# VHH binders against Ni-sirohydrochlorin a,c-diamide reductive cyclase complex, component CfbD (cfbD), part 18

Target 1, 370 residues: Ni-sirohydrochlorin a,c-diamide reductive cyclase complex, component CfbD (cfbD), of Methanosarcina acetivorans (q8tjz8)
Amino acid sequence: MTQKEISIIHPRPSSIVAALYTLRDLNVDVAILHGPPGCSFKHARLLEEDGIHVVTTGLDENGFVFGGHDRLVEVINKSIELFNPKILGVVGTCASMIIGEEMHDAVLEANPDIPVIEVEVHAGYHNNTRGVLFALESALDAGIIDRKEFERQEYLLIKATEVEKRFGAASKEYLAPSRGDLKYKVAKRLIELLKEGKKGLVIMNAKKETGYMFADITLAVSEVAAALGKKENLVNMANIDPELGLPRVRQHAQYIMRDFIAHGVEIHEIIGGMDEYPIAGEKVSELIKEKYSDYDFAVITGVPHAIPMENLQHMELISITNGPRQVLPLKEMGHEHVLVEIDLHPKTLGVSEIVESEFGATLREVAKEA
Key: E = the ipSAE of ESMFold2; O = the ipSAE of OpenDDE; V2 = 0.75 times the mean of E and O plus 0.25 times the DockQ between their complexes.

## First folded at step 4 (VHH)

Design f7 (framework vhh_brivekimig_d4)
Fold by ESMFold2-Fast, scan of step 4:
Structure f7 (fold): chain B 370 residues (1-370), chain A 123 residues (1-123)
Amino acid sequence: as target 1 above (370 residues)
Amino acid sequence: EVQLVESGGGVVQPGGSLRLSCAASGFTFSSYGMSWVRQAPGKGPEWVSSISGSGGSTYYADSVKGRFTISRDNSKNTLYLQMNSLRPEDTALYYCAKGSYYGSLSYDEFDYSSQGTLVTVSS
């Protein structure tokens, strides 16, 4: 099916998009949006780029009066024929309160040979957390995940909410992004620290697909340190446990680890799974206290504000985040150098390999001048 | 607490008819699909029929197609099974069953909280 690429500006997903992200993370191949044409469908376009086919029943006035049952049965059967999915998702979208029952009836009639996860959410009625929970509950009911994994995901949502709440008010402040001269100055400082024989931690605490770009910073720092004969001065940490998380989340970690190995980069400490970014900071703090308290600096990428400042206060910190709204909160926490990687989502959705970062490219260029 | 109470069973001759009822409480009846499951003496449970929450979709086991009709009255929280052209093989305890958690599509994950109603088809 031919689709026109659409620019996305929405920084936060609706409950429907949150449910779709969760279905993607569960390795759903096709998600059917059951509702009227255009109802929140535009917000799902970014997920097509991540390899999940998103289709709609396109209910019109006739469908609402007489029921969209036949149309949903047709779309289920056509989706199976066209895409041969392993797992199918069906999501109700901003339609009448009875749409969930209609979805259930249609799925029973279609009786596909594959698992179906059906999620009823309403745009504007549920927050992001509720949308995720509904999808996870539906996956649990369908036997796609077990109770232990459901409880783990619920715990992580609670922790992610705590992290967001602590920075919610501050994240509303917007600092215009700096041009490349700031990245140049910080790259020069990092090379200076390495040349002086300082010991550094390179910590990636990344969320899902953003890990593909943040991983390039770990690559670049390792490359430059090796070229300077200072490889022994670095310890790399990353939340890329290949065995933890929902299926797609594990796959991201596996691809990133594959590329690190291919480039000869050692990850000395695995600090958790990619969905564990809200809690991985606690393990980082313990590791620093026990093994790395004598280190001089740290490069922290992804979600630096999820890492507690205990045991980091004596280090010179270089932090790279994906949002300009995090700059002021990070500086307030004590992060000396704060950089922003922009356009992260359009560059990382749908990828399966490490992609070049602006800071990584800058660091490699500055190192050639040394 | 989900409570299901079946009634309407009895003794009937081959070719006869019976109407079973299931009174439901403890959940939002109209939001759940409902099923009839039977267990004949010395046999395992056999799914008989299912109906959607709205009553718009109905499904039947091949053994009962054309003879049984499932229906519901959501205003009364009651499920029905109209059984026509009864055969000796239809002799069983009949249970009504609520579908598991919202969104679940598993036919074998029923909540059997009831005692059932006995149907005996004899010459």
Scores: ipSAE 0.000, ipTM 0.106, lowest interface PAE 19.6, mean pLDDT 78

Design f8 (framework vhh_brivekimig_d4; at its last look DockQ between E and O 0.01; V2 from the best seeds 0.00; counts 0 for: pae E 18.1 > 2, placed apart)
Fold by OpenDDE, look of step 5:
Structure f8 (fold): chain B 370 residues (1-370), chain A 125 residues (1-125)
Amino acid sequence: as target 1 above (370 residues)
Amino acid sequence: EVQLVESGGGVVQPGGSLRLSCAASGFTFSSYGMSWVRQAPGKGPEWVSSISGSGGSTLYADSVKGRFTISRDNSKNTLYLQMNSLRPEDTALYYCAKGRSYYGSLSDYEYFDYSSQGTLVTVSS
């Protein structure tokens, strides 16, 4: 029975953008958007803050008609001249797709002395993970990643898609955005739980750089618990294995772990890499069943909806996400408290250390009054 | 049973170098953060350095920062401490300690055996 693909009508991430972020994760120095100047403008600017140069071929109406080959060659050469990249990315757009020219021909003509990751993508894919996959395939072809890593990434993408379809933003035709519950109220409740001597799991299941802010919540909970003499009541889990993921992803894990150590926070359980957020829940469930079945509550940050509910049903759940559209699904799953860190992603681009979260800040403030 | 055996200590002149080793057994070595702790004569134990299970994260006391380097070989179940630019104040018994987790806190050690002989480092002119 071909599961009728739900027609989603709310905005979703673009495959073009997904490709760009993948290039970033591969430590590409320059990404060329072969399209109009405005294509993915917001994300392009964000990526620039994260250290990647994003340029465009600036295709216009004339380019649409007469082609963009020469312009792409020119921009490739100019990019090399300006930025001296070690790796160059070239990303297609809807415009380039419509034009129908092979981007590879332009790359061949330009003949750069550096690896080029060519991503023929457009925004019309139903699954945004296609952008990631195409980028990775190209990277594999260019020898930037090996087959093992490619297969690993592919598997994770499949799992990510499953999670999103089942519990995430792709789970319904329309999900209204929500700001979630009030941070102050939830902070107060968390403190109450701690004061009562309840045992809690603090679980960070973060996606890549978003971990820099979600990690602050782990810090804040630890700090407050310590202040209350209840630090031993908490077990910290985090998907920050520095050995897993693309180069930039591994770096994030390293930096976050560094900061945890610097702040005296112990991570009791490593539940995966920062790209393994779709499957980290399996490890969490196993751990709960084996070691932590008697715990009373859980603070889950990042991608809470990826954690199976089977072993969480008896716990009071406090979930923090960066996706406003995740609130309803989480509530429906049985998460009692759901918070949203607004604009978390832009705030974590280009950083190399833990960034204070609103909830973390709130929790610290409320604790002073306690 | 957790076993930690330190080695590599000796007598060196100020400015000299030593490399300490700690052979670990009785647990999954790569799953735990490790630390070096030292105890000088007449003083309490002092934390020196820590390293995560994978070795991807390291931390140092201010007193040794820039001079000491902690590392590990998980294939050999061995922890190392490279000590450069040694000073008389570095004279101590050096112990390795097992963390409670993959990333242990700076002050929390699951296993610190005071009955261990440690390895003596003497810096004297």
Scores: ipSAE 0.000, ipTM 0.276, lowest interface PAE 12.7, mean pLDDT 89
Fold by ESMFold2, look of step 5:
Structure f8 (fold): chain B 370 residues (1-370), chain A 125 residues (1-125)
Amino acid sequence: as target 1 above (370 residues)
Amino acid sequence: EVQLVESGGGVVQPGGSLRLSCAASGFTFSSYGMSWVRQAPGKGPEWVSSISGSGGSTLYADSVKGRFTISRDNSKNTLYLQMNSLRPEDTALYYCAKGRSYYGSLSDYEYFDYSSQGTLVTVSS
């Protein structure tokens, strides 16, 4: 070789994407991707639709080694001038300790008058949990979150992993995707339960922005029950505590509750924050034991497998998931009817209001035929 | 663990041809649509082409239509991009991408993982 070849091991795109989505949840206005062009830049457009501007330093590997510091200073200054952000993120995407020190020095030289979250996604990390933690550690160091919130997020990540290992699709080998039960048949059964005067729980245990679509199912069930004169037979539970979570997560809860109020839908029990889906089931189980043990059925949306079966096993369960591989595990747990909302993420990214679900639409249509 | 490895790039004269490959592992390849994306120096990513999981449907950006052909071999877990009549403006790093999960990276229990360095295509005299 006439020139010394530089070999850089890139972190996996899922870790970088996880860090970027965590910055979005922290309401970062602009994220600068610093590193060679092969590092997960493919997601930049999607994040821009979700309210974060993503820019890159755009260096090839030779330019990165020789002039990355000055380019980063330039991009920081230009981003501030163009977007007037309140919080800036800088993500080192092909990082080693050397890249991280150059990144920090560039931020110090630019000396912006706003908070900067500097995230280094290290080579060799292969899972999205570490990407989330990198971003949260950096936010803690920048003073954007306190240690109590960091430890809460870390705990929730651990619990999410435990739920998926124990009850999720990841606990099974060679699990095929499924579209679940037929939506019109389940809708007819739900209407039948309401007409018979059965008492039901409507439980939304949704993960962050997916709640915009799962909340439509709460709306649709409430609308149909009201039309049948059975609204008082339902108790609505939802994990939409507006005081829990990172800023964007709290905003999702606020918008969803705003829309419930506007549609005249009461949420009788708030069971946690929109990041607490792995543990909100404990509150659900205690509430059922204390207050709702004589209820006949439950409609469970979002992450139904995170709710303990101990106090649900006598009820007829109608469960709606966004995981097509989750159908068999849910049926094995005892969920009698399992439905899938397949196109959830593209429909809920970047929205600020409840959006129509497939099951909600089906339920409304079947109710018109009754 | 999702892994995508691109190859087949190189230096070529205007009007020349190259064939890119993307070796996939860690997921059921035939169940997902695949895409090619490119990034020219100093510019943002540009979507180039997509193909359905079965290979029955293809889409192309206007800038490459008629010159590039996307294909896949599901028995070899490999995605291809045949690039003909190359122009200097096709100079870029080319990446393959797995179709998105409907559930996003942090919004469900199925996450996508892949390694992507891209493969460099340089069209110059």
Scores: ipSAE 0.000, ipTM 0.141, lowest interface PAE 18.1, mean pLDDT 78
Fold by ESMFold2-Fast, scan of step 4:
Structure f8 (fold): chain B 370 residues (1-370), chain A 125 residues (1-125)
Amino acid sequence: as target 1 above (370 residues)
Amino acid sequence: EVQLVESGGGVVQPGGSLRLSCAASGFTFSSYGMSWVRQAPGKGPEWVSSISGSGGSTLYADSVKGRFTISRDNSKNTLYLQMNSLRPEDTALYYCAKGRSYYGSLSDYEYFDYSSQGTLVTVSS
């Protein structure tokens, strides 16, 4: 083990954190954490960078003894005055069964003119899925989403779990990302395929904020192909349906599509919404059978293990993922070239435009040598 | 040199319609995505709509979906914005914007080569 090895920090699952990120996806402007000070503020800081204000009631021992009702009413009123939010979220952070009743009564007393999403998280829940479902149920009750969208989100959570269980989510072995040598070799290979007139599929099957980084790979491939006079040899597919998903998810797809259009990148096939990455592989498989079975290679970014291998067997595969532990499982599935892009929060959180990827930058540099 | 000339603005009552045009010259029009951007008095620029070079893909801001339609005529090098069900909040200077070339740097994602003049749309009774 060397100083050059990357350390991956895996915090324990938290239903409260999952609820906060779900409120972000619902375009909640202010989230109030109702509980003691010092509860998981690292995630609150990251959410602030992504445009949601996080405030706390700061309950101490007196709040537990005498109730935090008055404090929560005060914080609700101050948050409305200071931030003028369109949607307010209130999330219980205490392990007390009484906190949920207190939150509801405080919201009723404050009686704001805006929708309030109340998320009651029970003590003892460790699963992230519970936090997501509680926030979505509250959003349904508040009229922010309809029953159809709630059921769709629930279905997608089930499908995401099935995909990760089937493919083991990650290898038991952690493999540090390539230092760039592999990216250089793969970039040279891709340029060779384009120069030889081979036909390629460029498939982005990405999640929310990582989509901004993976979109740069589609952009870079399109730029290089155009420079070589080979743009007609590429078919671009992406899960960026601008009409599907929670408000922030739709907004990510819209920003990515806006930037593709600005750069002259055609997306030939929309394979689903950005939250549909667990099921978009079914649409990809269908399209390949119907239209693209004669293609020579594929560049697959984001969640390649969600794309079925059945119709890819004859293609040369270049797969780019943000999970270093996915490398061995993908190779075992038949993916020949597997690259890793690490999504660190400073790179993709709070952005509203495509951001440079390491592979994209490498491909552009290698193309200058061609 | 790239030149974009907007027209079609004017004064219209709420619920009315206007069609904006942008005549483009100095580049291969069909090779570039095009956009409409507006700026209301005292506010920063707001992206309204975009269309791909072929016209096969269109995108709209949530505030104008269902009311505005972007289109292009590559044979005439002209971009259009059909605005229906106009509201007072649609009052702004509207700018035509040219997208970037396929090959280039990602250091700047902002649309460039839009007219400094724009065309004024005023929605008032």
Scores: ipSAE 0.112, ipTM 0.598, lowest interface PAE 6.2, mean pLDDT 80
ESMFold2 (binder alone), look of step 5: mean pLDDT 79; pTM 0.812

Design f9 (framework vhh_brivekimig_d4)
Fold by ESMFold2-Fast, scan of step 4:
Structure f9 (fold): chain B 370 residues (1-370), chain A 125 residues (1-125)
Amino acid sequence: as target 1 above (370 residues)
Amino acid sequence: EVQLVESGGGVVQPGGSLRLSCAASGFTFSSYGMSWVRQAPGKGPEWVSSISGSGGSTYYADSVKGRFTISRDNSKNTLYLQMNSLRPEDTALYYCAKGHSYYGSLSEPYDFDYSSQGTLVTVSS
């Protein structure tokens, strides 16, 4: 089983969580959870760190007597006063599905000068994807996204599910600490390939904020190649289209591109938006077939398993992922060297610039010894 | 309703040990992987460790490997974190979560039901 398969058994908390993270990607500043005190949200701290404030109406005996409508109007007005948000989200919690019309009436009465995205979660769904779709449908209704973008997001959710479904169960064995030396050995091999005059592709197919750390690998490889006089032997590809995707997704791509430019690193091929990681492999395969079929090796970071092996089989592959359970599937697909980055989420939360990776740091260190 | 309640935090000297517990209710505990996540003052959340539903597989952040041990008792619906050789940098609020990270990253919390309470661990001389 995958982690998503495990979570879909609990539709109410999972659907609320999925909706809230979608609101984050839409640049919602404040999300109001509307419902009775019996429902608790366990992910509020993660969302606060990611720059979205989570507030609850917390219906008590007073809310029962006076109705959820009056309490929601109060909380809307207070949230606007305290946080001065650009976009407000209102999400019905697990026990508030019956009050959807009440939520809409409260929003109309409060009449804020900013857009409001109203999300109703259906308790019967055992699918986190449905929570994402409800938030996107609500954003469409509020005029925050258009129909074309809604349909694109729906397509990408289907493709992400297909990518995840292609992989087997997690390894049964604990990852031994001695595997830490593998980064050093792979760094030495990459430097050897560069010194031998081999031509390489550096492909970042990254998801959301993890892109800030995987981008450091592109920086480190470019830096080391330049020091060796071999910068001309590299082609950099990345899924950082700055104009594609939900607002926060575009912003991540823009910040990463800004930092590449600041460091003199050229991205030769834009392979899609950051939300397009499940389908960016199609563009990579096309480019290799048309322009780069004579290349000797590839460094693939982020989601390497989303890139088809078609046209990669003759290359020596160095793949860096954020999940140890992907190691065996990637090796089965034909990836020679598979590395894992750790602590990506805490190192990339709330950041707006490229952050150091373990492999990047190792590569820079090894290059000084060479 | 999923409910997770952490306990066992406290003040300990460097080199000391502490055991955290997480009491789970509202779901079939043995069917889910579980994780420990911590947040130090002024920093973002950091994944610490994960364990499979059966207890057959465990994973650790490099910062705690060899010092921390994750375990579970499915008959008691309880998750544990045994912390040995504690360091000042281990000072944080510790949370248990339903689900597990991708080896040191909490890339999306769709698979997690995070506790809002947490338990405070302070390592000071």
Scores: ipSAE 0.000, ipTM 0.135, lowest interface PAE 18.4, mean pLDDT 77

Design g1 (from U4 with K100S R107Y Y111F; framework vhh_7ubx_2)
Fold by ESMFold2-Fast, scan of step 4:
Structure g1 (fold): chain B 370 residues (1-370), chain A 124 residues (1-124)
Amino acid sequence: as target 1 above (370 residues)
Amino acid sequence: QVQLVESGGGLVQPGGSLRLSCAASGFTFSNYAMTWVRQAPGKGPEWIATISSGGSTMRDDSTKGRFTISRDNAKNTLYLQMTSLKPEDTALYYCAAGRSYYGSLSYPYEFDYRGPGTQVTVSS
């Protein structure tokens, strides 16, 4: 497959870090970092919280010179025995032709009964999107994903980069995160809209684990509407297709859907997979044009700026994002009410169920006053 | 109570060096990625560098040859070593706490906590 050039204008982690997070999304249980001791990975704490073990071969000077083959074979066998992984990742950490060759030879010698994803990356790569693509190419070679899924992921990386360039840090202006009073005022407005019998769309367009917190907003809106006898005035949309995406991404969607069902929340429209947040807006626009053009308001959570304003212009918009830098761009686009959820990643890493949001909690509290 | 307190700023001549510190309290510092941001008079904020909880760094290309971000988890302190300072480096420098990971491309810019900043003025 021809790889498209992807450029990111925003700060980024190293290609090694990018590869490791991609291995996480592929449900790799153990990632072995192969290289000299000085090339050790420093994001191990974040990965451990997400349930992936990171092990290093710790090559000394002698091992680096002579390839470190025996140490890697030993670490592979030990990792399989101790952790019983379903998928193993092996990541080269330093720029060396020797490291790449010894990784492959060591995997062949160890001959594990499980798939091994071999990724050769190093800190010298300037574009860390390259780390994601290397890991995906290695997963394709290992048979973990097929070519169609590889091509889909590559396309989504391009689209995500476009969204990031436009809204992530393209604006130099920064507003403090929304707190207390603003969330309260917006919660009161939403309850007014529901009490007046207005019809609303509740659209979750979320990234991976942040979906656990944004899903709470859908829960809270549905709960409050039900209490007001207005549940039939809502249409819920979410990018939680349980069968699309890399294995870990599918699991997030499955857990969120499980919790919606357990709470009696109907998702009327599945707008894509959780990795499709950069393109789910096109499907939302088509649905609104076809079925929901007469709706009065929309609550949009996660990545609202990825949803085109076409067909939303007549609606009152309540947008909840996880980045304060998106506030001004969203207001420029015509979003009437813009809120920010803080601490999303610290609160959603390693979870497998919906997590309470500040706006959801505020909405539930204001509803008691109604 | 969460606090981030920057120090080490001041007046320096072009070509000089400064080391900024950011003392963190009220949260588990070792679990957070930490960032340095600057804002020059009349301009918007500019990202300088981020360091992960484990020590991996991302740096803006325009300053990465002259500025180095580092941390000491035992002391709950973030550092920015600045060398070969230029008049264009004159700005309020502040630190920020935010968890980041690549699987979500926008997140290095999302901050949970912010400091009030320390002024750096580069003048002859």
Scores: ipSAE 0.000, ipTM 0.117, lowest interface PAE 19.1, mean pLDDT 78

Design g2 (framework vhh_7ubx_2)
Fold by ESMFold2-Fast, scan of step 4:
Structure g2 (fold): chain B 370 residues (1-370), chain A 125 residues (1-125)
Amino acid sequence: as target 1 above (370 residues)
Amino acid sequence: QVQLVESGGGLVQPGGSLRLSCAASGFTFSNYAMTWVRQAPGKGPEWIATISSGGSTMYDDSTKGRFTISRDNAKNTLYLQMTSLKPEDTALYYCAKGRTYTVKYSGSSYDFDYRGPGTQVTVSS
């Protein structure tokens, strides 16, 4: 199958939004929406928090009729003057649907001395995958990624869709806890396991920016184990290969690794890149079977449902996810303790360092009385 | 007025080589991506190769390794060096004012507004 024949659903709600988030992952500094003012404003605010400026040509009825060429040239020039971007993105919208040539001609007339990723997607494309793939194709043509990386991204998009399809459907029912702070009870249990001399795996399988918060759980567990004289009972695994992924994804892994090193935390096993969360579970299963089958418990953060249960059934599992709808499916799979970190995306967008998690904070507090 | 004029076509034996040229005028040649497209008898246009204003190149898999696209901005000229020609390469070859972000997948062709009259390449014994 080719990209144009593949019907893969990306979780973002529109092809334009999917393209913008892909441009973010490519480290585009400024993305210009060639269309009417106010288009996708809520997503533009989140992207601004993540360090990408989103501007619009603000097409009115004259822009619809005359294509908006002069306005796009003006916006390109002003964006370069105001923001000094390293990479510029231009995204066509449904308002510019008749003017693919106009978008390209405007970029050439402005003649910026920086790379420009030109993505023509229309709001009428209801397949979100097209937005991702078109942005990646444009990045490939601009020389920002190579063919091998493009093909890897396409493969990962297929695998991510498979994971979300399987577990998203199963997680439609959410049973809210009626009382109590489960994080406190689970923190006490983890400290009991450490005091008893049990051996544990701390596995972070995180999706991009969510890694900044889930990494705090690895920090907290390592800190508490060290305080108890049990640091050697832990093996830390994480999907933070600093050399794999789109530029922003590599940058996230690099910043998280930097902070682990600064805190004296060793990551014993790199299980993949941060975009490889849909497939990193296979590596985890191999490692457990071959090297860690005698371990007593595991703390699994991020996307625990992407890790196969093979070789995990004998362990006591503490799983921390960012989606409450994953709680029941995880428990049905045999995860004893399941916790949720909430508002994860708003707390991790635009950050470049590990940020405190609720479970990490709870674990640190409970440990003071240990 | 945009003008593109192709030359260099002709009759060639299988395994032979040809170099096509495209002379451009009526626009700032150095500012635009340029594309080679071919059209075989009874078929639609098929994308062959694109070269960006910055010199980056993209090729169709069927011609990759056999064809080389290049440009001379001082002469406003686009080139296509063709080697190891096959009967299946028989077509009218057009240069086009193209777009660098357009990529061919699974039989799709580039869309373009400006192209020349074409130069005929016939690969026959």
Scores: ipSAE 0.000, ipTM 0.123, lowest interface PAE 18.3, mean pLDDT 78

